# Designs tried in a protein design chat: VHH binders against Uracil phosphoribosyltransferase (upp). Part 1

No score or structure here was measured in a lab: all are predicted.

Target 1, 214 residues: Uracil phosphoribosyltransferase (upp), of Aeropyrum pernix (q9yen3)
Amino acid sequence: MVAAVRVIGGETPLARYVLKVLRDRTTGFPEFRRYVRIAGSILAVYIAGELGWVEEEVETPLGAKAKELAPAGPVYLVGILGASLPMVEGFASMMPEARIALVAARRVEEPGRLKIEVYYSRLPRMFDGPAVVLDPMLATGKTVAEAVRLARDRGASKVVIGSIIASRQGVEYISSLYGDTPIYTLALDPELDENYFIVPGLGDAGDRALGVEP
Positions, changes and structure headers below are counted from each chain's first letter, unless a header gives other numbers; Kabat numbers aren't used for antibody chains.
ipSAE, averaged over its two directions, is called F for ESMFold2-Fast, E for ESMFold2 and O for OpenDDE. V2 adds 0.75 times the mean of E and O to 0.25 times the DockQ between the complexes of E and O.
[cut] marks letters that were taken out.
The coordinates of atoms that the task and the answers printed are left out; those that the model quotes come from them. Centres of patches stay.

## First folded at step 1 (VHH)

Design e1 (framework vhh_enristomig)
Fold by ESMFold2-Fast, scan of step 1:
Structure e1 (fold): chain B 214 residues (1-214), chain A 117 residues (1-117)
Amino acid sequence: as target 1 above (214 residues)
Amino acid sequence: EVQLLESGGGEVQPGGSLRLSCAASGFTFSSYAISWYRQAPGKQREWVSTITSGGSTNYAESVKGRFTISRDNAKNTLYLQMSSLRAEDTAVYYCAAELYDFWSDYWGQGTLVTVKP
C-alpha cells in the first residue's frame, strides 16, 4: 500500500475515455494533443479539492445574495517541459488565474541508473501559495521529485502532483521522499520497460503530443 | 550547506562488530531516503543498504542478515550496525542521500573499516 495516490480512472468514465484515445497507437498527434489538454482539465476538477478556497458573497442579476468560492490566494502550475504544455493549458483553462512556472530537465542515463539535471527553470523566487506539478508521465519519478523539491524549498504551502499515467515505481519513489505529497493520476500502470517507458503506457508522450521528434 | 559526515570505522577481527554513524546537516533529513555504499581497495563503489523516509529497509545480498540500517530523525543521524564481519567487508563506507537515483548528489567523506584476518 502506497498512501496519497488517487487514480481518477476509477472515479469518472471520462478519464477512461481519455486514456483510450491516448493509449491507442492509431491516434494522430493533433488528437493526442487535444486529449492531453482534456486530461489537464479533468485533473483540475479533482486537484481543486487540495487547494485553498474562501467564501465570497456575490449579487446575482436578480438582486439576491449568494455565497460561492474563490481561490484563497495565488495557485501555481509547475509544468515539466515538453509534453506537459497542453496539459498545463488544459488545467489553466479551468483556473485561468493560475500562475505558470516551468522546469526543463535532462536525463543522464547510466546502466540501471537515472540522473536528473535541471537546465532551465522559470520559477517564482517564493511560492506564496500551493504548487501543482504537472507531467503527463510519472515514470521513474525523478524529474517530478526534483520539481517538488524546488517548490517546497521556495515556500510552496502545499505541493500536489498531477499526471496522466503513473508507474507504481514512480509513485513509490515519490512516496518514499515526500509521503505527504498527493499524487493524482488518470491511470496507474504496473511496470517500466528497459528504457524507462511506462507499460502498457502510451509510448512517448512528447513525440505524440508535440508532433516533433528531437 | 549540505554535509554528511561518517564516523565509527576502525580495525576489527573477523566475526566482530562495528557501528557506523552518519551525521547529516543542511537539508530536511527526515524527507529523504539515505543509503550506505562501500568501496573496497581496487574495486568500484557498491551499494550496501538503504532506509527510506518511511523507514523501509533494503540490503545487498552480501550483507543481508549481518548488517542493520537505522535512522534517528531527531538527531539527523543514520546508522549501520555491522555484525559477523568478514575480510571481504574491508572498505571505505560512505553515507549518501538519495535525491535523484541510486547515486546521490550528497556524499560524505567516508570512514574506513578494516577486517583483519
Scores: ipSAE 0.000, ipTM 0.118, lowest interface PAE 16.6, mean pLDDT 84

Design e10 (framework vhh_enristomig)
Fold by ESMFold2-Fast, scan of step 1:
Structure e10 (fold): chain B 214 residues (1-214), chain A 122 residues (1-122)
Amino acid sequence: as target 1 above (214 residues)
Amino acid sequence: EVQLLESGGGEVQPGGSLRLSCAASGFTFSDYYISWYRQAPGKQREWVSTIYSGGSTNYAESVKGRFTISRDNAKNTLYLQMSSLRAEDTAVYYCATIEYEWTSGGYTIDYWGQGTLVTVKP
């Protein structure tokens, strides 16, 4: 069974406008990167409801008291390198106190199998608060699942996933392993092609966001 | 083939100590980070501690100052020295490492031992 997935494209026309720009093959890399950043900010607005908050009393410049909210403790963003970089920045712009962790992985092809190798990470000794794993594309779900495991294993009180486009296969994979991990995505697309690209998707998010094709 | 075999569990009274061992084989032990996890009855697995290939260590807040993780690369063995044990430390303790594999029908492969039971009873 598929866990509860929140598809933000159904909740605000701004998310659908962002998707229009990102999906459009004619969108150049500067605008693509800009809209990945905007997507990160939109995700922050929706994912904030999953995070811990405490009431705090402040004095206004008029000498009056007001009760508002502040984060209950540290919040961590876990960016999956590389296309997540503008997305992480967009999220952090909405919550500037958020701490940033990073995970980078690559495919290593061997006879008869394909190995996924984490070749770089910058993770806290312990997550002393919730972790938000950010990857623009939730395709097979395997790299995101590893980031969720690393955060949970290091004490994250709650893990939430944010993506721009998730595949049905990737959502089902995450839900089979971590049914209590909420997934927020701007779009849910039905299929992967034989090269594990999301269809209709937006192509290669890394190439399009970073402007450098290896 | 990668194998992890835990030992050293048993019954102990509150405030007592135990030393757990994990014998590793089938991989270049010195190149891998290795972790201890635990699972209490009816609960999800919880991370306890990690030691990296370079010797640096991390601990869950609940065990910091009471547990010490160490490794002997010559013996391919991981240790967890547990002191000042509490009732809430009662769990099956596992050592674990991870290999990132995409096979043709692929999964990520976690290598876990069979576990060793630690019971803290008054």
Scores: ipSAE 0.000, ipTM 0.130, lowest interface PAE 16.7, mean pLDDT 82

Design e11 (framework vhh_enristomig; at its last look DockQ between E and O 0.13; V2 from the best seeds 0.00; counts 0 for: pae E 17.3 > 2, unsure alone 64.1 < 65, grease 25.1 > 24.2, placed apart)
Fold by OpenDDE, look of step 2:
Structure e11 (fold): chain B 214 residues (1-214), chain A 123 residues (1-123)
Amino acid sequence: as target 1 above (214 residues)
Amino acid sequence: EVQLLESGGGEVQPGGSLRLSCAASGFTVSDNYISWYRQAPGKQREWVSTISSGGDTNYAESVKGRFTISRDNAKNTLYLQMSSLRAEDTAVYYCARTYEIEYSSGWTTYDYWGQGTLVTVKP
């Protein structure tokens, strides 16, 4: 199995509309959160294909039998705080039985280096199924990579990444470390600026989603 | 000047073995994330394996159990030992200095590639 990047914006106009709203600098934080949630829901539809399912027979109200699918086991969402909050909620709305894990991390800039500090985590001791790492912005990839590492080290059977926008650099970084980790994103943008923001991107997803600028 | 030079490619029969080398200069292999990639004809470049500065190794599922990444610190050289080779392993193999992350800290470098070495698996 080879890692693949799936750019959903090319597959459904709904994803492009979501991107339109999120990229628009005039979009306020209530609407931004709403559409981050929608993005999470869209990602759930596509990432579901990476998860394990089993056939299950059910009896309908008419007394007839129908065969459908149920999750083969527990699914974990790993949300990278705090911009992922509405994203995680959007995904979870599509899979309500998904378990939610959280990681809070911040970027620390030093001369010539970008450090990622994980200052909070709520993770299971052991993952009993696949993990979906959710971060709206896959910029340098370092934060997401750390989340992937944590999930893998704790026994996740499979790790999948979901983002709203991924940069080329971020995708390459993840690929270099975890090549078998599929990446689902609404858009793939070509570059990062000197402050490690995705260009054209959508700015700071945390600031825009939460309405608070630290 | 940072340089990477791959060697060891060639033609081999299915089930055979081959060892690739990546000689590095201008940086210390043991202090960096170094990766192997490959590109088959008409396909995109794909990740094969990575070794971290700490010595941790990771592999693509398609090569796991068959390929082994290693390094010789004295020679500042990266290796890829390939066994049980298959037709689908045919590709140009590249080594690259990659970004490095160490727990809550890290530095980024991804801008150096070798010229590649061709591996052809056929009867």
Scores: ipSAE 0.020, ipTM 0.260, lowest interface PAE 6.4, mean pLDDT 90
Fold by ESMFold2-Fast, scan of step 1:
Structure e11 (fold): chain B 214 residues (1-214), chain A 123 residues (1-123)
Amino acid sequence: as target 1 above (214 residues)
Amino acid sequence: EVQLLESGGGEVQPGGSLRLSCAASGFTVSDNYISWYRQAPGKQREWVSTISSGGDTNYAESVKGRFTISRDNAKNTLYLQMSSLRAEDTAVYYCARTYEIEYSSGWTTYDYWGQGTLVTVKP
């Protein structure tokens, strides 16, 4: 209820059209992947407002001067493996200079405690700019929270989360740990099922986007 | 490829001590969370202790202060030092590498268990 989340589906019909295609159980994996990529591009348009920019003067072909914006420094995308892959590509297509980092994580259960362990990462030595953590589904929020922690620990001055569908539980979890971290999502869904899938959601984003069932 | 092999079980008197070993192959113990579990006759399997990749340890309340989990990275082996043993510690002891991967829309569980080693605390 107090979650700092921006739901893009309320702001543009294009986001709701993308959600229609991704939620539809009859959508095959090639079209599903295509629309995950498009969702990444839409997220880039909205998340760009959270990133640092500087004014630069350029000369047009007519010899006139114009002031426009350029990135203030490096921008990092942090993709959560695996379904984030086409989403990262879609985002990067809008900002080709963005650098790409990757995180893969697992959880280890103990009685009364859940731990998240990163078993693979490709991260910069230091984030010398903002980091955008991307995962199509913000379900429990635990893996995304660990990625946010890693970016912050390595110097990221600003961390932003982008998802296609977020659960209320996941948004609440992130907000409880990182109240200053903006969450941008195309849709906010109310529930998780027994296996932590978002309901109504879109099913398994990895299976549907990558076409391979592990 | 991944294998865990427990050893060191046996019979012991109440108040005695035993050291269990778990030899790992196909992965590096220092890079993983690894746990000890036990299963007493007629009961469900229960968690006993965990050591993290960073070396942090945690224990079930029933064994806290009596058991110590450790590892030898050069031998790729996990240990459980048990002291002040009681009749209720009688069980088959397993080492396990159990973890769940959170995919963006769900969870997949991976379990690697040893065959177990029996510890009997004599009446």
Scores: ipSAE 0.033, ipTM 0.432, lowest interface PAE 5.6, mean pLDDT 87
Fold by ESMFold2, look of step 2:
Structure e11 (fold): chain B 214 residues (1-214), chain A 123 residues (1-123)
Amino acid sequence: as target 1 above (214 residues)
Amino acid sequence: EVQLLESGGGEVQPGGSLRLSCAASGFTVSDNYISWYRQAPGKQREWVSTISSGGDTNYAESVKGRFTISRDNAKNTLYLQMSSLRAEDTAVYYCARTYEIEYSSGWTTYDYWGQGTLVTVKP
């Protein structure tokens, strides 16, 4: 089974405009952060189709009745701390009652391998609804895969991944572990460089979004 | 101690077939996600195929339809059946358990690799 990948840049020019701003090396950190938030909102529109909905009747100010949709239950966003912060905010602005879980991780390189270190998490005791894992850069996929594992271990029956840019390697890695987990991304880029940055990519999303270079 | 031992590599003509084996010890194959990777000279290691704990199989696009991953739980062994082999398939093939990172300890879990078995597809 292969994870379904949906590349939003092929479906709306707005996603490509957001990508133009984010990829541009001259975009400063306030504007970069703003457009990461906008990317999160775009992802919410496209990922909504993966979430559960029920019909609800509402009464308009005119006294007329209409059937519309509401979430079938709780929705969880799982933010990978750092650059995902504005992305989570943008997504949540479209679904304000979504609950926010957090994972903090860092990359540590070793010869012939890349490891992640999770040093903080705040997760619900149980996911009693779908989980959306958000990370602007799905590079090697290792941090995202750990977030997916944590959500599944806590009962999530449905997990969806949202990213701004995914690499081919990252998508294949997720597919090898979680072939039933859909991936939504604005762009799918072909390569990683020797430091595991996505190419052509957008550089270091954390540095560019937060204005702090560790 | 986790150990993975690949075997079954060798020389083959284009269009030929080989079956690779990966004998595992120190863990149960059916409880884990186990993958085949390959590394051609001068290239980075690339993913080939994975079998999940539930038995679901996934393949890299470059080998889809030509390679089949399977396991024998009684022997705690994985297999990779390769057919329609091409020059591009020449590589050292590794059996690996992909990384596991424990929440409370960043370095207690490794990707576990075998020593590899060489597959050469002659011109």
Scores: ipSAE 0.000, ipTM 0.112, lowest interface PAE 17.3, mean pLDDT 82
ESMFold2 (binder alone), look of step 2: mean pLDDT 78; pTM 0.786

Design e12 (framework vhh_enristomig)
Fold by ESMFold2-Fast, scan of step 1:
Structure e12 (fold): chain B 214 residues (1-214), chain A 123 residues (1-123)
Amino acid sequence: as target 1 above (214 residues)
Amino acid sequence: EVQLLESGGGEVQPGGSLRLSCAASGSIFSYYDISWYRQAPGKQREWVSTITSGGSTNYAESVKGRFTISRDNAKNTLYLQMSSLRAEDTAVYYCAKAPSGYDEYESWGYDYWGQGTLVTVKP
């Protein structure tokens, strides 16, 4: 049982439609990228509830007063490179004032263990607000966990994770390290195969979103 | 530590055939996605073919129908069977571990490339 995961696919048919397009093996890279961007926008709608808001009174064109909400302060998006790029764009389109930070990591294979190395980052000296860590695929959870650690170490008041597909294993890994960190995902898939593919998943998100197979 | 070692290159006449091998050692498992790339003199490195952990294959248009990628999981070895070779196929051929099928491990760098094996197609 994981206390902090919210599966958006159970809450809106639009999320399931997005998943249908992304999971479909016949979807080409331009449409795949488009729907990764749409997924980012959907995540913004749901993750907004975790962010700080303040009431502001505005005057309408009719001269009447209305109370509405505005962000309480800076919000940071932390994109895990590479397929997260259209996802970050989608999120930022809903909150144009959001600041964008980036983390790039690689897998380093050693006998008996898998290690994640961050080899590039663009992070603020200090997070003076909440951080939203975005990665389309939350597989083992190790890369996302490292990004959460970096944000927390630099003063993030709250860290939230957004993904398109999360594995059960990855969610449990994050929860074991950061039990108070909410995870928002369009889908929660049950398994990783022996090659760390999420099953049923959507295949290689980087290849499919970026259109370049290294 | 993972090491990749290519072999099987050499000189061949146009229309001939060669089989390249890529042997994996260290703690690498034969279940990863693995790709063949090539680099001709003075040109950029070009993707040739990929075989996934599940056995699915994909090919560059320039080699489709002439090259066949395969793997032997018992030997931790990747193969590229090349037929109907052309002068334009002359290049150093490399194998590389592809990402595990998700972008959580974005970026490979040169540390995961093999040393390469030279294929020369002579007129």
Scores: ipSAE 0.000, ipTM 0.118, lowest interface PAE 14.7, mean pLDDT 82

Design e13 (framework vhh_enristomig)
Fold by ESMFold2-Fast, scan of step 1:
Structure e13 (fold): chain B 214 residues (1-214), chain A 123 residues (1-123)
Amino acid sequence: as target 1 above (214 residues)
Amino acid sequence: EVQLLESGGGEVQPGGSLRLSCAASGFTFSSYAISWYRQAPGKQREWVSTITSGGSTNYAESVKGRFTISRDNAKNTLYLQMSSLRAEDTAVYYCATGPYSDEFDSYRGMDVWGQGTLVTVKP
């Protein structure tokens, strides 16, 4: 049994069209970045169901009353820097009231293990609402797991993960640490290659979205 | 609770053979690419071999033709058959699920290390 994850590619043809453009190796970086943004907007539509809402009564221009929904409180997007930037923008375009937090992390080898080091963050002192952690690629899950830990440590009782492509390995890793954290992804791919890129994947999301390879 | 447990190391004469095993638990073994690494005393870790979930294999140039990586998904076990062993193969051998890759990781590191199994090629 695979850990619980919602695969949006099975729910709408638009998600599969976005995946076609992002997976295609002939897609250049400007169009790749645009479709990462579109993926963020699609994720917002589906992840909205995990967020808190309250009924509010409004008066229409016709003088009639209607009950509709509004956010129950602050919503935070936690973008893992770099390729997540257009994804965060896409999500925020659907929910302009969302607050944006940022995490930059790197991997550091230590004797006997790999450590994730957060070397920059812009986080609220306390998350007084749900947090949505956004990263286009959920490969091993280690950087995403560290962002989830930071959000929880600062009071976020509800954390949701959004990705464009997740690996089974990454989903299992998150599930082993945070079994109550929902994962929403456009695609769930079966394996990692010897360089730990998701296969079939889309290659390096940062290089392709930002147009700069360090 | 991902755990990898290496075994099968020991002392061997040059030209000899050993079979290493790596028992995996805490994850869906068949879905993962898994690698062997080694570290000689006072030296940096080096990659030895990888087998993908689909069964494709790759080897470091120094071990090609001498080592064979394989997996048994029913037993959740990874193997490294080593033959024609040389003094330079003396090292602690580690099994790993693999390094992480993301847009900030131009560095390729290890994911999880077991305690390793020591292989000593004696004169």
Scores: ipSAE 0.000, ipTM 0.173, lowest interface PAE 11.8, mean pLDDT 83

Design e14 (framework vhh_enristomig)
Fold by ESMFold2-Fast, scan of step 1:
Structure e14 (fold): chain B 214 residues (1-214), chain A 119 residues (1-119)
Amino acid sequence: as target 1 above (214 residues)
Amino acid sequence: EVQLLESGGGEVQPGGSLRLSCAASGFTFSDYYISWYRQAPGKQREWVSTIYSGGSTNYAESVKGRFTISRDNAKNTLYLQMSSLRAEDTAVYYCAAITYSYGTLYDYWGQGTLVTVKP
């Protein structure tokens, strides 16, 4: 089996430092949220390579010309509500022109199946550029898969997934449905527990990032 | 060096049962999740079942309720109890030990054991 995943924790010690803070059970919600934001910024650095760029000439203050890159067109971030909010902000801080779309989904238990229902979305009528689907936890992959489907159905030229921790099961699920969709994650963890939490993981990303535990 | 050795395959009639074993060596067995895959003639390898290091299990829909995966960490052995076998279950069955570590996929496979379901 070949998993189409790029694990950023293997490429920069900063990603592993971020993971240390996020995984640590003693980290409080303000620091946890800060590091989710930082994770989003790191993902932007790596995912930028998947996005379209064009060469543009600029004039420096010294009157000299330089050729540099600019986005080839609109880029959309598709945030899975709720814990993705600081992650989306971190990504957008690196690419301020990125447009932000949102998807909210819930689990619906059915005999022999785990079903995901999208109950709210804020999406463009059409994606006139690439879409980056962001969710801190790629656990079963089912919520992310629905967001990928919505982006593709609305014309996204390319879809990329960004997460902080992905499970082996979630990666395999996405790859089985969308083998051409790149997955970027800071860590790839081996297990899900009975409640579909990633192990070792970081617990409930929503509770820890948002500071609200109903 | 990691080694996985499958055994227990053979011929069985429809509705029969077989128990497959996979003996593991060369790694800390209890730290890995271990899976069964199968490959029928002319088809790609298909995932069948996984047992995680913590003991929880998962199954492909096609085998759910008929197959049971289990592990014995003291013996470094994985099992697949197959019941209510069908012609579609005919395949070479492979044991796989898989883990991920920061950009490295550790993906170890056994040589396989043939299961033939025929009248």
Scores: ipSAE 0.000, ipTM 0.232, lowest interface PAE 11.2, mean pLDDT 86

Design e15 (framework vhh_enristomig)
Fold by ESMFold2-Fast, scan of step 1:
Structure e15 (fold): chain B 214 residues (1-214), chain A 119 residues (1-119)
Amino acid sequence: as target 1 above (214 residues)
Amino acid sequence: EVQLLESGGGEVQPGGSLRLSCAASGFTFSSYAISWYRQAPGKQREWVSTITSGGSTNYAESVKGRFTISRDNAKNTLYLQMSSLRAEDTAVYYCARFTVTYSHEYDYWGQGTLVTVKP
C-alpha cells in the first residue's frame, strides 16, 4: 500500500557527513565527485540487504572451514547518466561482480508539465537478476521511473532505487507507479522549486560531479 | 521469463532409487544457486538440498547420505539422485531458484514432480 523509503541519514553519522560536504556550496568538483563515490559505497552497504545471498563453505589458510555468504546470482547497476557515474563506481567498488547498465534522459519543454525523453541506453537483453537504479537526485522521479520500467520490461527479478537526495514529490511519484520498489536515499527533502530542483538539495549534481557545465 | 521444469518422479518401492531433473531457462543458469524442496500431502514445503554456482552442496539432515544434488551447466539442468528411499520421502519435489536476504526472500518455483514410495 505504501512505498518503502529508507532514509540512511537517520541511521549513520557518515551519511550526514557526506551530505554536509555535498550540500556545501563551497565544495569544489573534485571533492564533490569523491563524496558522490562515497555515497555510492554507503548505499551498497544498505541495499545489499535487498539482494539475494547464499551460504557457502570456504577453507581458511589454517585448514579450517567457515560458512559465509556469496551472491546468489547476477546483480545489475543501472546508472542514470551523467552524475551517477561516480556513484555507480562507488557502489561497484563494494560489489565488483556487479554488472553495469546505463540510461541517458533529457528534459523536454512542454506547456504546463515536464516531459522526460530517454535518448540513449545500454541495457542487457535480459536482466537475469535484481537491478539497482542509481541517480544522485530523485527529483520528479520521472527519469528514475523510466529506468525502473526498462528494467522490469526486460525481466528484472527485483528493482531497488538508490539516491543521495530524494524529494517527497519524487518518492510519491515512484510509489504511485511502482509501490513494491524500495527506495534508499541518504536524505529526503521536502520540495521542488519551479525548475524542478530539490530544495534545500545540493544544486545541479551533474555540473558539480562532472566539473563540466554544458 | 524464468522457467523451471521438473521431471523424473514416479512410483518406487522402499529402498529404491530415483533421479529427478530440473530444466532451467530464461536466466544464466551457471550464475545461480538452485535448490530442491518437497511438499508431502497436508504438510508445509520443506527444504531438501542446495547447490551453489561454485558447486558447494548442502543437505537437510533427513536426506544426508541418501540424496546427492548436482548440476550440468552446459545443459542448464539440476539433478537430485535419491537413494534408499523411505515412505516419508513421498512428496511433490520442486526445483527453486530460492534465496533469502537479511530482510527479504526471493523465489522462483517449478510445477513439481511427484515421488511416491509405496509401503
Scores: ipSAE 0.000, ipTM 0.145, lowest interface PAE 17.9, mean pLDDT 84

Design e16 (framework vhh_enristomig)
Fold by ESMFold2-Fast, scan of step 1:
Structure e16 (fold): chain B 214 residues (1-214), chain A 119 residues (1-119)
Amino acid sequence: as target 1 above (214 residues)
Amino acid sequence: EVQLLESGGGEVQPGGSLRLSCAASGFTVSDNYISWYRQAPGKQREWVSTISSGGDTNYAESVKGRFTISRDNAKNTLYLQMSSLRAEDTAVYYCAKGLEFYSTYWDSWGQGTLVTVKP
């Protein structure tokens, strides 16, 4: 099947500058968090094209009429805790009316495969509009896939994924399960290491964005 | 049935150039991610390059600036143009549809084409 991924690093030098700062091992956590926030804002510009819009007429201060766009309805951001927090903030800064939902998940070992368990969520009873699932790192794709499933099960009219770096394995995993779910990412990296970190990647996004190593 | 057939391998000297081909059948190359991988004797398979359905390309750091991935949509064929070849580029080269890394993925690969960079 065709993988539904759009790599923004190929479309604007600003995305590659953000990636340079985030990938650089010498970047400290305050600057790293700042650029995760900026990445969220860049993703909002591109993902906006996937969301519903309606044309509205407004009157300018000069008394003239102009037709512009407004959101067709509610939009939900679904942040995967913890590293997505500044990314969600960056996205919401571009669309302040967006509603914020949260999902927290952990890895559970099972014979023959790695499983993901959602142990906390703050989700609407029903999504009455599109959902944008945000996670800086789309590594195995399994946590993001659970968030997509939850949004779809609760009626999301459309689900879109936003990441800063996606692995080839994670994109293929999502595409095999949800081929019609668009993935927007600043970079597409080739490999995962033995601990499921994206290579070359940017290391541990949570540690670097939040400044706390558990 | 999806089939990928690699060709164009051979022996070259360091600094030389070689073009590999991957003929696709059962699917359209312009609608899919297609990747080049390589495997040197006694080593794990290594990703080399990918071209997306939209034509965007990505390369492993070790080959960036030396290799170019491309496709001919009319011939439904993928290419890897290799230049400035080094001894460490010696490997069997494989093409693969998509980006799948499930356990069965490795069993589905084609025969590959051998590239030998001789001193």
Scores: ipSAE 0.000, ipTM 0.123, lowest interface PAE 15.1, mean pLDDT 83

